# Designs tried in a protein design chat: VH-VL binders against q9h9l3. Part 240

Target 1, 176 residues: q9h9l3
Amino acid sequence: PRKMVAIDCEMVGTGPKGHVSSLARCSIVNYNGDVLYDEYILPPCHIVDYRTRWSGIRKQHMVNATPFKIARGQILKILTGKIVVGHAIHNDFKALQYFHPKSLTRDTSHIPPLNRKADCPENATMSLKHLTKKLLNRDIQVGKSGHSSVEDAQATMELYKLVEVEWEEHLARNPP
Below, E stands for the ipSAE of ESMFold2; O stands for the ipSAE of OpenDDE; V2 stands for 0.75 times the mean of E and O plus 0.25 times the DockQ between their complexes.

## First folded at step 13 (VH-VL)

Design ia61 (framework fv_fezakinumab)
Fold by ESMFold2-Fast, scan of step 13:
Structure ia61 (fold): chain C 176 residues (1-176), chain A 123 residues (1-123), chain B 111 residues (1-111)
Amino acid sequence: as target 1 above (176 residues)
Amino acid sequence: QVQLVQSGAEVKKPGASVKVSCKASGYTFTSYYMHWVRQAPGQGLEWVGWINPYTGDTNYAQKFRGRVTMTRDTSISTAYMELSRLRSDDTAVYYCARSGTYYYDSGPRFDPWGRGTLVTVSS
Amino acid sequence: QAVLTQPPSVSGAPGQRVTISCTGSSSDIGLGYDVHWYQQLPGTAPKLLIYDNSNRPSGVPDRFSGSKSGTSASLAITGLQAEDEADYYCQSYDSSLEGWVFGGGTQLTVL
């Protein structure tokens, strides 16, 4: 009976040679796919690599971006106490410097029944794009101008709904 | 052989600073968080903070903010904890301990631990 | 102050079972964060005994087991042996403090 949200974050490269992933956008949607949060976020460190092909982030998005500390506080207020769905969600939590309870975390890249429905090996980490195409017959992350974190969060929630009843029952019997 | 080797005991006067080191070996230093935990004589364990050796990002327990600084040197796989403006009640054994960053990599449990560094603060 | 509450001491005879409780709040154990347990022998560093509520690291005897329910966790030790005399600490994560928290420790005496 906890509320459920889905999250997707975009990261840019900071630090030496742009190897550090820093939060630059976060989108959170509710169970029905309605947007609860969607902001560009200004990292505290100098951006070395916008990673625009994947992130969709450009210098102009940073002009009115919310500072990291403020954005983080807003995001954590939304996530705390809720079931949070994401794809490879550990990357999002690391970028947020946040530990969410494992029992309230749903990672669509690590749900064996979801891979099984997609005719993929149960232990493989499949991309969000592949699972969405195979199971929802929808193309996301199209083009070369970067991904939409809103679109990704919405797709992630819809994917989870396909296995929600089965997976929640599994988790109730086999707590993580 | 995963090991954490800490620097030797320190004796300090109130108001001084102390810097303790923790040298890691037997694993990829930047793939795990490094934590600092202290224990006053005859007392319990108290978390001080952590550092992400890959990014240099830190997070400190509220009680120690403004007095503690955690750093690392990736070239020698060593983490440091510096505590300033020492008080007599900072007398404790200071441990470093490794944790995973999320559930995929051993999660937030602390394993292994260093043997500890005794810091004595006396007037 | 310790954030998690443990009894300060517990005792048992060789071969008996003892249980050590660890009580948290709605911002840590009650929020769903896992509980870990550490054993500290006199003069030594703590050693991981139980992780993620009920899992044993390699080398830990099956006499040690953990459980979690609601805002509390428990460590059970069966077949008590003299070498089990130690301090035992529970640990979790607290969302309000944004940090790791420990219980005050329980001293086990084997009589």
Scores: ipSAE 0.703, ipTM 0.881, lowest interface PAE 1.3, mean pLDDT 91

Design ia62 (framework fv_fezakinumab)
Fold by OpenDDE, second read of step 14:
Structure ia62 (fold): chain C 176 residues (1-176), chain A 123 residues (1-123), chain B 111 residues (1-111)
Amino acid sequence: as target 1 above (176 residues)
Amino acid sequence: QVQLVQSGAEVKKPGASVKVSCKASGYTFTSYYMHWVRQAPGQGLEWVGYINPYTGDTFYAQKFRGRVTMTRDTSISTAYMELSRLRSDDTAVYYCARSGTYYYDSGPRFDPWGRGTLVTVSS
Amino acid sequence: QAVLTQPPSVSGAPGQRVTISCTGSSSDIGLGYDVHWYQQLPGTAPKLLIYDNSNRPSGVPDRFSGSKSGTSASLAITGLQAEDEADYYCQSYDSSLEGWVFGGGTQLTVL
């Protein structure tokens, strides 16, 4: 059995009108929810929109932030060889400009058994906040001060653990 | 039809720099990574690096870090690769090649390829 | 220099089946990264032949097939034809090098 980690990233807006999503924080937790990585990251381009309401990122967090290329190297070292769990994880990988094997990726936003357990349509894309509330009876992403990527990563891992056995068996029979 | 049109052959002296262009057409230039791969005469393929045309972010193979610079002009859907401090062993056909931006979406497969640009480095 | 290992050459008669191996390591194919194959006809640029281990792009005959297991991949060509004479390259990603890697290439000769 391979080791499993969960990842969540926060992005800020760069480029024209801040439409480009750039990595500004990354959190990685292990199977038990222990934090393996949690860093503010400095994008290579000028930040136009901190998206603070959602990202929780403020200008002060970028003062000593880790340069993107350095952070990416650190993160990739952690993810290498692991099963990586995330919610809508394509956004995280997009921000990281990282290619993780599909066979080693678990996206909790696309796991039918998880949706079924939450009394949601199996083919629907449900939010992390919704699934966490329904299945873990926990409120995340509350307030207007922004998300906690550590909290979100932990919630993602806990959600996956609820359907891990069933889903891993399914994947073994139906490899991506 | 998706096409990658590269600039013409170059002849350079050792220590000089060369800049090769690759103009893309038939698809959204900023939606795909642009890679550069070279092939020395009679040798195999060697990955040089890639650029994200949308963000301008680049990643280079360790071997070329410090000598290669990849850029793009989105207004004309053109990618550029500049290699400096040229050596004789830099003599090769340099290809641009398109790939998806993410492994899980379109994967890191190269399709299509440009026709290549021969760069000859000789004293 | 190539990270992935291929036989330098293979040969076969028309109509025969040939296979080209691509051996990687625990940092590339062994990690689960997909393998892609390219065909390079003499004097031309490489062309995508197989992607994601076993998929064929449009226009590639079904006599070309790919597979992957463990740290290795394989390209199989059935019903070998004269026009198949070319160089073939496997390609994957190496996490330790943080970059895409190619095999050394295999020259296929049709006898």
Scores: ipSAE 0.017, ipTM 0.570, lowest interface PAE 8.8, mean pLDDT 91
Fold by ESMFold2-Fast, scan of step 13:
Formats: sequence, C-alpha cells, structure tokens
Structure ia62 (fold): chain C 176 residues (1-176), chain A 123 residues (1-123), chain B 111 residues (1-111)
Amino acid sequence: as target 1 above (176 residues)
Amino acid sequence: QVQLVQSGAEVKKPGASVKVSCKASGYTFTSYYMHWVRQAPGQGLEWVGYINPYTGDTFYAQKFRGRVTMTRDTSISTAYMELSRLRSDDTAVYYCARSGTYYYDSGPRFDPWGRGTLVTVSS
Amino acid sequence: QAVLTQPPSVSGAPGQRVTISCTGSSSDIGLGYDVHWYQQLPGTAPKLLIYDNSNRPSGVPDRFSGSKSGTSASLAITGLQAEDEADYYCQSYDSSLEGWVFGGGTQLTVL
C-alpha cells in the first residue's frame, strides 16, 4: 500500500496590497495523526499582511523561521510518492509551488460521499470547520487568534478516513 | 477567443541577449501560468520554464538557470522571456504556451500555444 | 536529450491503425503524472491533441485516443488519413527535474 499523509499550510499576504498568498507555516501528519513536520516558514518577499486572525502568524514567528527554499525541499521530500490529503489542497500546492500527481491527491473539499455523510449537497464546497463539526463532532479553528495547521491537518486526515474505502474504490474504477 | 501573439523573428550575434514577448487576450491573464518551450530546427520540444503572472514567481529548467529571465506586465497582459549570453545552439523557435495552475484550473496541459518566435544566433 | 522515449518514426497506409508509445520512468509517468499529446503539422505550432492521458479537446476527432499504464503511455490513431502526417509529442511532469518533459517526437508518415 502507498503511504498517506495530510497537509495544511498557513499563508500570509505579500505583494501589492498583500493580495499574494505566501507560505508561512506548514504542518504534515501521518495516517495516525502523528506530526511529521511543523515549521514556520519565512517568505522570500516582504510580508504586507500577516492575516493573523486566520493564519495565526505573527511577526515573532518569522524570527528564526526556516527560509522558503529550504522548507520547500524538506516538505517535498515528505510528500513525493505519497497519497497527500488536504482540504482545498490546491491552495497549499500553489503556496509550495509544487505539482503533486492528481492520482495521489485527495481533496476533502471535493469528495461527494463526504458531503453526503454531512447532509450537504454533494457538489458544494464545504469548509473544513463545518465538515469536522458535522462528522467528527469536534470544534476546530476556535477563537480569533488564528488556525492551527496541525489541528487542521489532523482533522483532514480523520475526515478522509471516514470515506477512504468507498473513495479509493471509486478512484480505482474512475481514475482521475 | 483565447489568443497568444508573439513578437517577430530576431537575429542575434553570439554573446548577445534576446527578449521575446507573448501578448495574451481572451482570458484573465493572471489566472493561468505562462510557459516557454523551444524547438531547434528539425529537433524536438524543450521546456524552458514558466511564470505565474499573478505573483511574478518563476520556475526554470535546470539547463537555463542563470541565463533565462521571465517577467510579465499585467497592465498589458504580456509575458516576456529574456535569454542572455546567446550561443549558436540557442537558435530555435521559442513558443509561449498557457497552462492551468493545477487540475482544478484545467491542469498543467499546454493550450493554447503562440505561433512561435524564430531566434537565430549566428556570427 | 529527450527525457521521455518515443519511436523516431512510424508509418501506415490510409485507413490503418498506428500507435505511438511514450516511455517514462518512476519519477514522471510511473509516479502518477498525467500524459498529454501534441500534434505538430509542418511549419506550425504544436496543438493539444490529448490531455490527462485519454481526454480529447473540443474539435479533436475520436480517431485519436490515449492510454496510460505503469511507466508508459500510448497514442492510437485509427482510420489513418493523409492530413494526420505530422510530428507527435508526448509530455509529462518529472519530479526529479521539477519540470515539464517531452518525448523526442515521432514523425508519422502516411504512405
């Protein structure tokens, strides 16, 4: 069996008016939810907007943060050849400037059986917070001090496990 | 109608630089990556690199690092590829080509392609 | 040199079926990256013919089909016609090179 990990990234705003999303933290957990990687990451560009309410990133976290190119190398070494689970994972891959194979990618924001279990329309894009509350009876992303990417990655893996057998069978019959 | 219109043919001497342009129309310029691919006369296709027009981030094939620079001007939806320290074996047609950013954005397939810009490097 | 391996040429008569192979490695096609195919008519830019292994863009006849298995992909052309005479290139992504890679190209001659 091919190994599986879950990823969640936090981004800060760089570029004109802080509109560009740059990687500032990445967390990766294994199938059992154990942390394989969790580092603050220093963007190569000036941070205009920390987006602290959502990212949890503050200026203090950038002191001694791992430079982007080094962190990227470490992260890609973990992801390569594995099934990678995430929520709206295309945003994480864009922030990493990384192209993961579609056949090895699992996006919990686009798995129809998962929405069905949550009594949501199959083609809707539901938030991680909503799916976690409905299906795991757990509150994540609580408060106004920012999200924990470790918490989000762990929740994402647990959500995927609820539909893993059904979805892997679907993908085997309908290769992406 | 989605179109990529490239600048005209260039003739350069060895050691010079060349800058090729690719003007996009018919879509949101910043929503897709712009790639550059070259083809020497009678030879195959070789990927040079890409630019993300939204961020300005670039990614170059190992062979061209240190000699190629890709830029863009979002106000005129135009991407540029500049190749420096030209050699005779840089003689090729240089194509720009569009791709999606990930599989949700039509994926990393190249469509459409510009018509190409012939760059001839000779003394 | 080309990263993906294609035969340099194939030939067939009108109405026949031809196949063009594209062989990669464990760092590209074998790692699960999709294969795309491009047709290049003489003197023109390449045109997307098949994407994501087996899908056809609007306007591409169903005579053209693609498949992928393991580290290899294949382009099949049925009912071969004179206007199919062109160069055909496969393309994928290589994780070791962190970039897009092409096959060396296959010249199809319709005899």
Scores: ipSAE 0.825, ipTM 0.918, lowest interface PAE 0.7, mean pLDDT 93

Design ia63 (framework fv_fezakinumab)
Fold by ESMFold2-Fast, scan of step 13:
Formats: C-alpha cells, structure tokens, sequence
Structure ia63 (fold): chain C 176 residues (1-176), chain A 123 residues (1-123), chain B 111 residues (1-111)
C-alpha cells in the first residue's frame, strides 16, 4: 500500500504587479496529522506582494527561510511515490514546479462525494474553510494575520478521510 | 482553431547556433506550457525542454543543458528555441507542442503540435 | 536509446487486431504517471491519439484503445485499416529525469 500525506503551500506575489505566485511556505502532514515538513521558503525572485492576509508571510519569515531549490528537493523527496492530498492542489504543484502523478493525487476541491456531504453542488469548487466548517464543525483560517499551512494541511487530510473508502473504491473502478 | 506555426527550414554549419520560432494562435498563449521535441531523420521523438510563457521559466532535458535556451514574446504569442554549438547529430525536425498546466483537465500531454522545422547541420 | 521500450515494428492484415506495448520503470509508468499515445503519419507531425492511459480525443475512432498495468501500457488497434500505417509513440513523465519521455516508436505495417 502507498503512504498518504497532505500538503498545503503559502505563496507570495512576485513578477509584474506581484501577479506570479511563488512558494514561500510549505507544510506536509502524515495520515494522522503529524507534521513531516514545515518550512518558510525564500523565492528566487524579488517579493513584490507578501499577500500577508492570506499567506501569513512577513519579511521576518524570509530571514531564515530555506532557499527554493533546497526546499524543493526536500519536499519532492517526501512526496515522491506517495498519495498526496491537497485542496486546489494544482496551485501547490505549480508553485513547486512539480508534476505529481494524477493517479496518486487527491484534490479535496474536486471530490464530488465530499461536496455532497457538505450539501454543496457536486461540481462546484468549494473553499477549504467552507468544507471544514460544514463537515468537521471547525473554524480554520480565522482572523486577519494569514492562514496556517499546517492547520490547512491537517484539515485537508481529515476531510479526505471522510470520503477515503468511497473515493478510493471509485478511483479503482474509474482510474484517472 | 488552435494552431502552432513554426519558422522555415535552416541549414547550419557545425559550431553555429540556430533559433526556431513557434507562433501560437486560437488560445491564451500564457495559459499553457510550450514544449520542444526533436526527431532526427528516421529516428524517434526526443523531449528537449519546456517553457512557461507566463513567467518565462524554463526547464531543459539534461542532454541539452548549457546548449539550449528557450524564450518567448507574449506580445506576439511566439516561443523560441535556440540551440548553440551545433553538431551533425543535431540534424532533426524540431517541433513545438502545447501542454496543459493542470492534472484535472489537461495533463502533460502534447496537443497541438507545430508542423516542425527541419534543421540540417552539415559541413 | 529511448527511456520507454516499444517494439520497433508490428504488422497485421486489414480487419485484424494489433497491440503495441510500452514498457517503463518504477520512476515513470510504475510510479503512476499517465501514458499518452501519438500517431505519426509519414511526413507529418505527431497527433495525439490516446491520453491519460485510455481516453480518446474528439475525432479518434473507438477502434483505438489504451490500457495501463504496472510498469507497462498498451495501445490496441482493432479492425486494422490501411490508413493506420504509421509510427506510434508512447509518452509519459519520468520523476528521476524530471522530464517527459518517449518510447522509441513502433512502425505499424498493414499487409
């Protein structure tokens, strides 16, 4: 059986008008929610917009941050060969410049049974905050100081566990 | 109609450089990755590298690192591949090909392809 | 030297079934990366024939099908026709190389 982890990344704005999303923090948790990785990451490009209200990233976090190339190597070592759970996970993989196998990827923003349990349209993309409140009765991403990628990764794993048996069976019958 | 139009055939001497263009139309140029794939006469397909047209970020197959440079011009929706220090075994048809950036709607599959640019390296 | 292994040639008579194999390793197909197939008619660019192991683009007949098992994938062509005579390439992604990889190609002869 393949091991399973959940990931959540925080991005800052780089490039023209800060429109490019660059990796600035990554958290990875195991099946039980224990932290396997949590580091601030220094983008190779100048940070134009910290996006602090969402990312929780501030200039102080960049002082001891792991350079992107080194962090990427560490993260990919953890992800390779594992089932990776995330929410809108294509954004995380894009920021990592990483192609994870689709058959080993689980995106809690695109699991119809999960939306159905939350009384949401099955084909809609619901936020992690909304699904966590509806299904786990827990408030995450609270306040104006930014999100905790550890909290988000843990919530994402717990959400996936609610539909894991049903969804893995579906994927076995309907391989992506 | 999604289309990739490549520049015409080139003949170069060993040691020279060649720059091939690929003009995209019918879609948002910056929303898809662009790849370069080559094929020597009578041989198979070989991946050269990828460019993200939005950021300009590139990644090249190990065999071509130090000799290939990929760039783009978003104002004319055109991608470029420049190969330097040409050898006779670089003689090939060079294709540009589009891929998606997501695992859910489009994968790292190549569609469409340009018609190819023949680069001949001979003395 | 291709990363994915295909037979160099395959042949069949009109109306018959042929199968083209594509063998990878634990760092590509065996790791779960999808396999895509391309058809290349003489003198033309490759055309996407099968994507994500078994899906057909619009306009590709259902006599073309793909499958994947373990470290290998297969392209099956049923009801073989003369116009199927072409080179066929499998393609995937290799995690060790961090790049897209192709099979060496299979020349299909109909006769």
Amino acid sequence: as target 1 above (176 residues)
Amino acid sequence: QVQLVQSGAEVKKPGASVKVSCKASGYTFTSYYMHWVRQAPGQGLEWVGIINPYTGDTFYAQKFRGRVTMTRDTSISTAYMELSRLRSDDTAVYYCARSGTYYYDSGPRFDPWGRGTLVTVSS
Amino acid sequence: QAVLTQPPSVSGAPGQRVTISCTGSSSDIGLGYDVHWYQQLPGTAPKLLIYDNSNRPSGVPDRFSGSKSGTSASLAITGLQAEDEADYYCQSYDSSLEGWVFGGGTQLTVL
Scores: ipSAE 0.563, ipTM 0.848, lowest interface PAE 1.9, mean pLDDT 91

Design ia64 (framework fv_fezakinumab; at its last look DockQ between E and O 0.75; V2 from the best seeds 0.00; counts 0 for: pae E 5.0 > 2)
Fold by ESMFold2, look of step 15:
Structure ia64 (fold): chain C 176 residues (1-176), chain A 123 residues (1-123), chain B 111 residues (1-111)
Amino acid sequence: as target 1 above (176 residues)
Amino acid sequence: QVQLVQSGAEVKKPGASVKVSCKASGYTFTSYYMHWVRQAPGQGLEWVGWINPYTGDTFYAEKFRGRVTMTRDTSISTAYMELSRLRSDDTAVYYCARSGTYYYDSGPRFDPWGRGTLVTVSS
Amino acid sequence: QAVLTQPPSVSGAPGQRVTISCTGSSSDIGLGYDVHWYQQLPGTAPKLLIYDNSNRPSGVPDRFSGSKSGTSASLAITGLQAEDEADYYCQSYDSSLEGWVFGGGTQLTVL
């Protein structure tokens, strides 16, 4: 069986009007929630908007941050060959400029059995915060300090475990 | 309709450079990667690299690093590939081709392709 | 030295079935990356024929089919017609090269 990890990223605004989402933090946890990677990352472009109230990223975090090219190499080495779990994970892969096999990708924002457990419409896109509160009875992303990518990655893995057996069997019968 | 229109054939001497253009229409140019793929006469397809037209980021196949430069002009939806220090074995048809990302419509497959630009390197 | 291995040529008579293999490695097809197939008619650019292992774009007849297992993929063509005479390429992504990769191509001759 393939090893499984969960990933979450925090992004800042770069480019014109800060509309480009650029990677500024990445956290990866294993199946048990242990942290395998957690680094602040310096984007290759000028930061226009730190997006701090959501990202938790402040100017001081960038002082000793790992340059994007180096961090990307470290992250991709961890992800290669593993089942990667995330929430709206396409945003994370886009920020990494990375293409992971569809058959090894699990997106908790689009798992019908998970929505069903939360008494949500099966095809709805639900926030990580909502699913975590409903199914794990935990509040994440609390306050005005922004999100923690470690907390979010850990929550994402716990959510996936709730449907892991059913969803893995479904994907075996219905390859993406 | 979606189109990729490439510049005309080029004849170059060894040691020169060539710059091939690829003008996109019928879709949002900055939402898809643009790739370059070449084909020497009677040979197979060889991937050269990609450019992200939104950010300008590039990635080149190892064989071409140091000799290839990919750029774009988003105001005219045009991608460019420049190959320097040309050799006779660079004689090929150079195609541009569009691909998407993991969750976007086209994914990692190439669709559409340009018609190709023949670059001939001879003395 | 293509990254993905295809037979250089295959042939068949009209109405017959042929298959074209595409063999990769543990860093591309074997890692789980999808396989795509392109048809290149003489003097033309490649055209997408099969994507994501087995899907046909609109306008591609169902006598073209694809499959993938392990480190290999296969393109099957049934009911061969003269117009199928072309070169066929498989394509995937390889994580060790961080790049898009092609097979060496297969020349199909309709006898």
Scores: ipSAE 0.247, ipTM 0.741, lowest interface PAE 5.0, mean pLDDT 90
Fold by OpenDDE, second read of step 14:
Structure ia64 (fold): chain C 176 residues (1-176), chain A 123 residues (1-123), chain B 111 residues (1-111)
Amino acid sequence: as target 1 above (176 residues)
Amino acid sequence: QVQLVQSGAEVKKPGASVKVSCKASGYTFTSYYMHWVRQAPGQGLEWVGWINPYTGDTFYAEKFRGRVTMTRDTSISTAYMELSRLRSDDTAVYYCARSGTYYYDSGPRFDPWGRGTLVTVSS
Amino acid sequence: QAVLTQPPSVSGAPGQRVTISCTGSSSDIGLGYDVHWYQQLPGTAPKLLIYDNSNRPSGVPDRFSGSKSGTSASLAITGLQAEDEADYYCQSYDSSLEGWVFGGGTQLTVL
């Protein structure tokens, strides 16, 4: 069996009107929730909107942030060959400008058994916050200080573990 | 209709630089990656690199790092590939090709392709 | 130079079935990356023929099919026609190179 990691990224706004989502923090945890990677990342272009309310990113975090290309290399090294769990993970991979094999990707925002367990419509897209509260009885992303990507990655992994056996069996029968 | 229109053939001497253009139409230029692939006469396809037209971020094959520069002008939906310190073995047809930014957006498959630009390097 | 391995040439008579193999490694196809196929007619640019291992774009006839298993992929052409004479390339992503890779190409001759 392949090793499993969970990833969560925070993005800031760059480009025209800050509409471009640029990677500003990335956190990766292992199956047990241990932090394997947690770095602030410096986008290659000027930050227009820190999106602090959601991202938790402030200007001071960019002072010693890891340049994007360097961080990307470090992150890809960790992800390569692993089953990667995330919530709405396509956003993370897009921000990384990276393609992970579909067969090795697990998106907790698109797992019907997980939604069913949370008494949500199976084909609905539920937030990480909602699923975490419903299934883990834990509050994440609270307050106005922004998200913790480490906390979010850990929650994502724990959510997946609730349906891992069932979902892995399903994927084995129905490979993407 | 989605189209990629490339600049005309180039003849260069060794040590010179060449800049090939690729004008996109029929789709949102900044929503897709632009790749460059070359093919030497009678040889196979070789990936050179890609650019994110939205951000300007570039990623090159190791073989071309230090010699290739990919840029874009979003105002005219045009991508550029410049190759410097040209050698005779750089003689090839250079193609631009579009791909999605993730699997939901046409994915990493290359479609469509430009018609190619022949670059000849000879003394 | 090519990272993926293809036979340099294959041939068949009209109406026959031919297959083109594409062999990768543990860092590309074997890692789980999808395979795409391109057809290049003489004197033209490559054209997407198969994507994501087995899907056909609009306009590609169903006599073209793709499959993937382990570290290898295969393109099958049934009911071979004269217009199928072309070069065929497989493509995938190589994690070790952090880039896209092509096969060496296969020249298909219709006898």
Scores: ipSAE 0.901, ipTM 0.942, lowest interface PAE 0.5, mean pLDDT 95
Fold by ESMFold2-Fast, scan of step 13:
Structure ia64 (fold): chain C 176 residues (1-176), chain A 123 residues (1-123), chain B 111 residues (1-111)
Amino acid sequence: as target 1 above (176 residues)
Amino acid sequence: QVQLVQSGAEVKKPGASVKVSCKASGYTFTSYYMHWVRQAPGQGLEWVGWINPYTGDTFYAEKFRGRVTMTRDTSISTAYMELSRLRSDDTAVYYCARSGTYYYDSGPRFDPWGRGTLVTVSS
Amino acid sequence: QAVLTQPPSVSGAPGQRVTISCTGSSSDIGLGYDVHWYQQLPGTAPKLLIYDNSNRPSGVPDRFSGSKSGTSASLAITGLQAEDEADYYCQSYDSSLEGWVFGGGTQLTVL
């Protein structure tokens, strides 16, 4: 039996015109929603755009932030060997420069039964905010001062739990 | 359609550096990772590292850290691998190979491969 | 030397079936990472033959198939042809090394 965790990352803009997404915060919660990790992370490159409206990251958060290489090592120790749940999780793995096994990855933006429960087209990519409102009757990512990666990770785990039995049975019969 | 064209064979003395190029065509250069893999004469395949052409981020196998540097030039869709402080056991064919970034965009499989660049380290 | 273990050689006659094994550990195949297979004809670059355990790229005949179970993967070639004579390499990702790893290669001889 593998343990399950949920992850959500916040990215800031680096590189030309701030178009590159660099990791600036990571939150990981366990199956029950308890926080296992939550740190601000200092990108190795100059931050061009904090994207504060969405990321919630400000210059002040970078003062005592954990350097990327150190944070990455800590995060990977938590993720290795576990089933990792996320929403559009490929963006989080890309920011971490990390390749998690496909068979241990659960992306709530690509689970047809979850969309079906939300009365959405099965193959559409629905936002975390929309699915959480439809299925959990809860508003997340409210306001204009940025998202909470802890809140997003917790919501993501709760969404997955709604389809866990059905989806794990599907994956056992149809290995990825 | 998709092609990776590598630079020609190199002969180097021990202690020198070599820089191999890999020119991509037929796809968006910055949308895929570029890997480097080597093969010593009569031996198997050995992964050296990767570069993200969009960001310039690199990751190297531990064995090559401190001796290898990967770079790219997006204006000419070309990736480079430079190996320094060459030893005779660095004699190998060096391949570049393309991969998707993650499972939703072609995944981490290597396709296509360049034809390889033979690097011979000899006095 | 090689992280994944393959038999060094395998042989068969035209029309026969051969199987090439690829054995990993708990940090690669056993951890759930997919296995890919490459065919290398003499004097050429490797070519992707099977990806994500059992999928074929366009242009690869259905005579080639792959499977994975536990810490091991297998490449099956049915209806052997002389043109199949090549070296075959398995590949996966290893979490401890944080890198791609290859098998030592298997030389297929068609009698």
Scores: ipSAE 0.734, ipTM 0.890, lowest interface PAE 1.2, mean pLDDT 91
ESMFold2 (binder alone), look of step 15: mean pLDDT 91; pTM 0.936
OpenDDE, look of step 15: ipSAE 0.887; ipTM 0.937

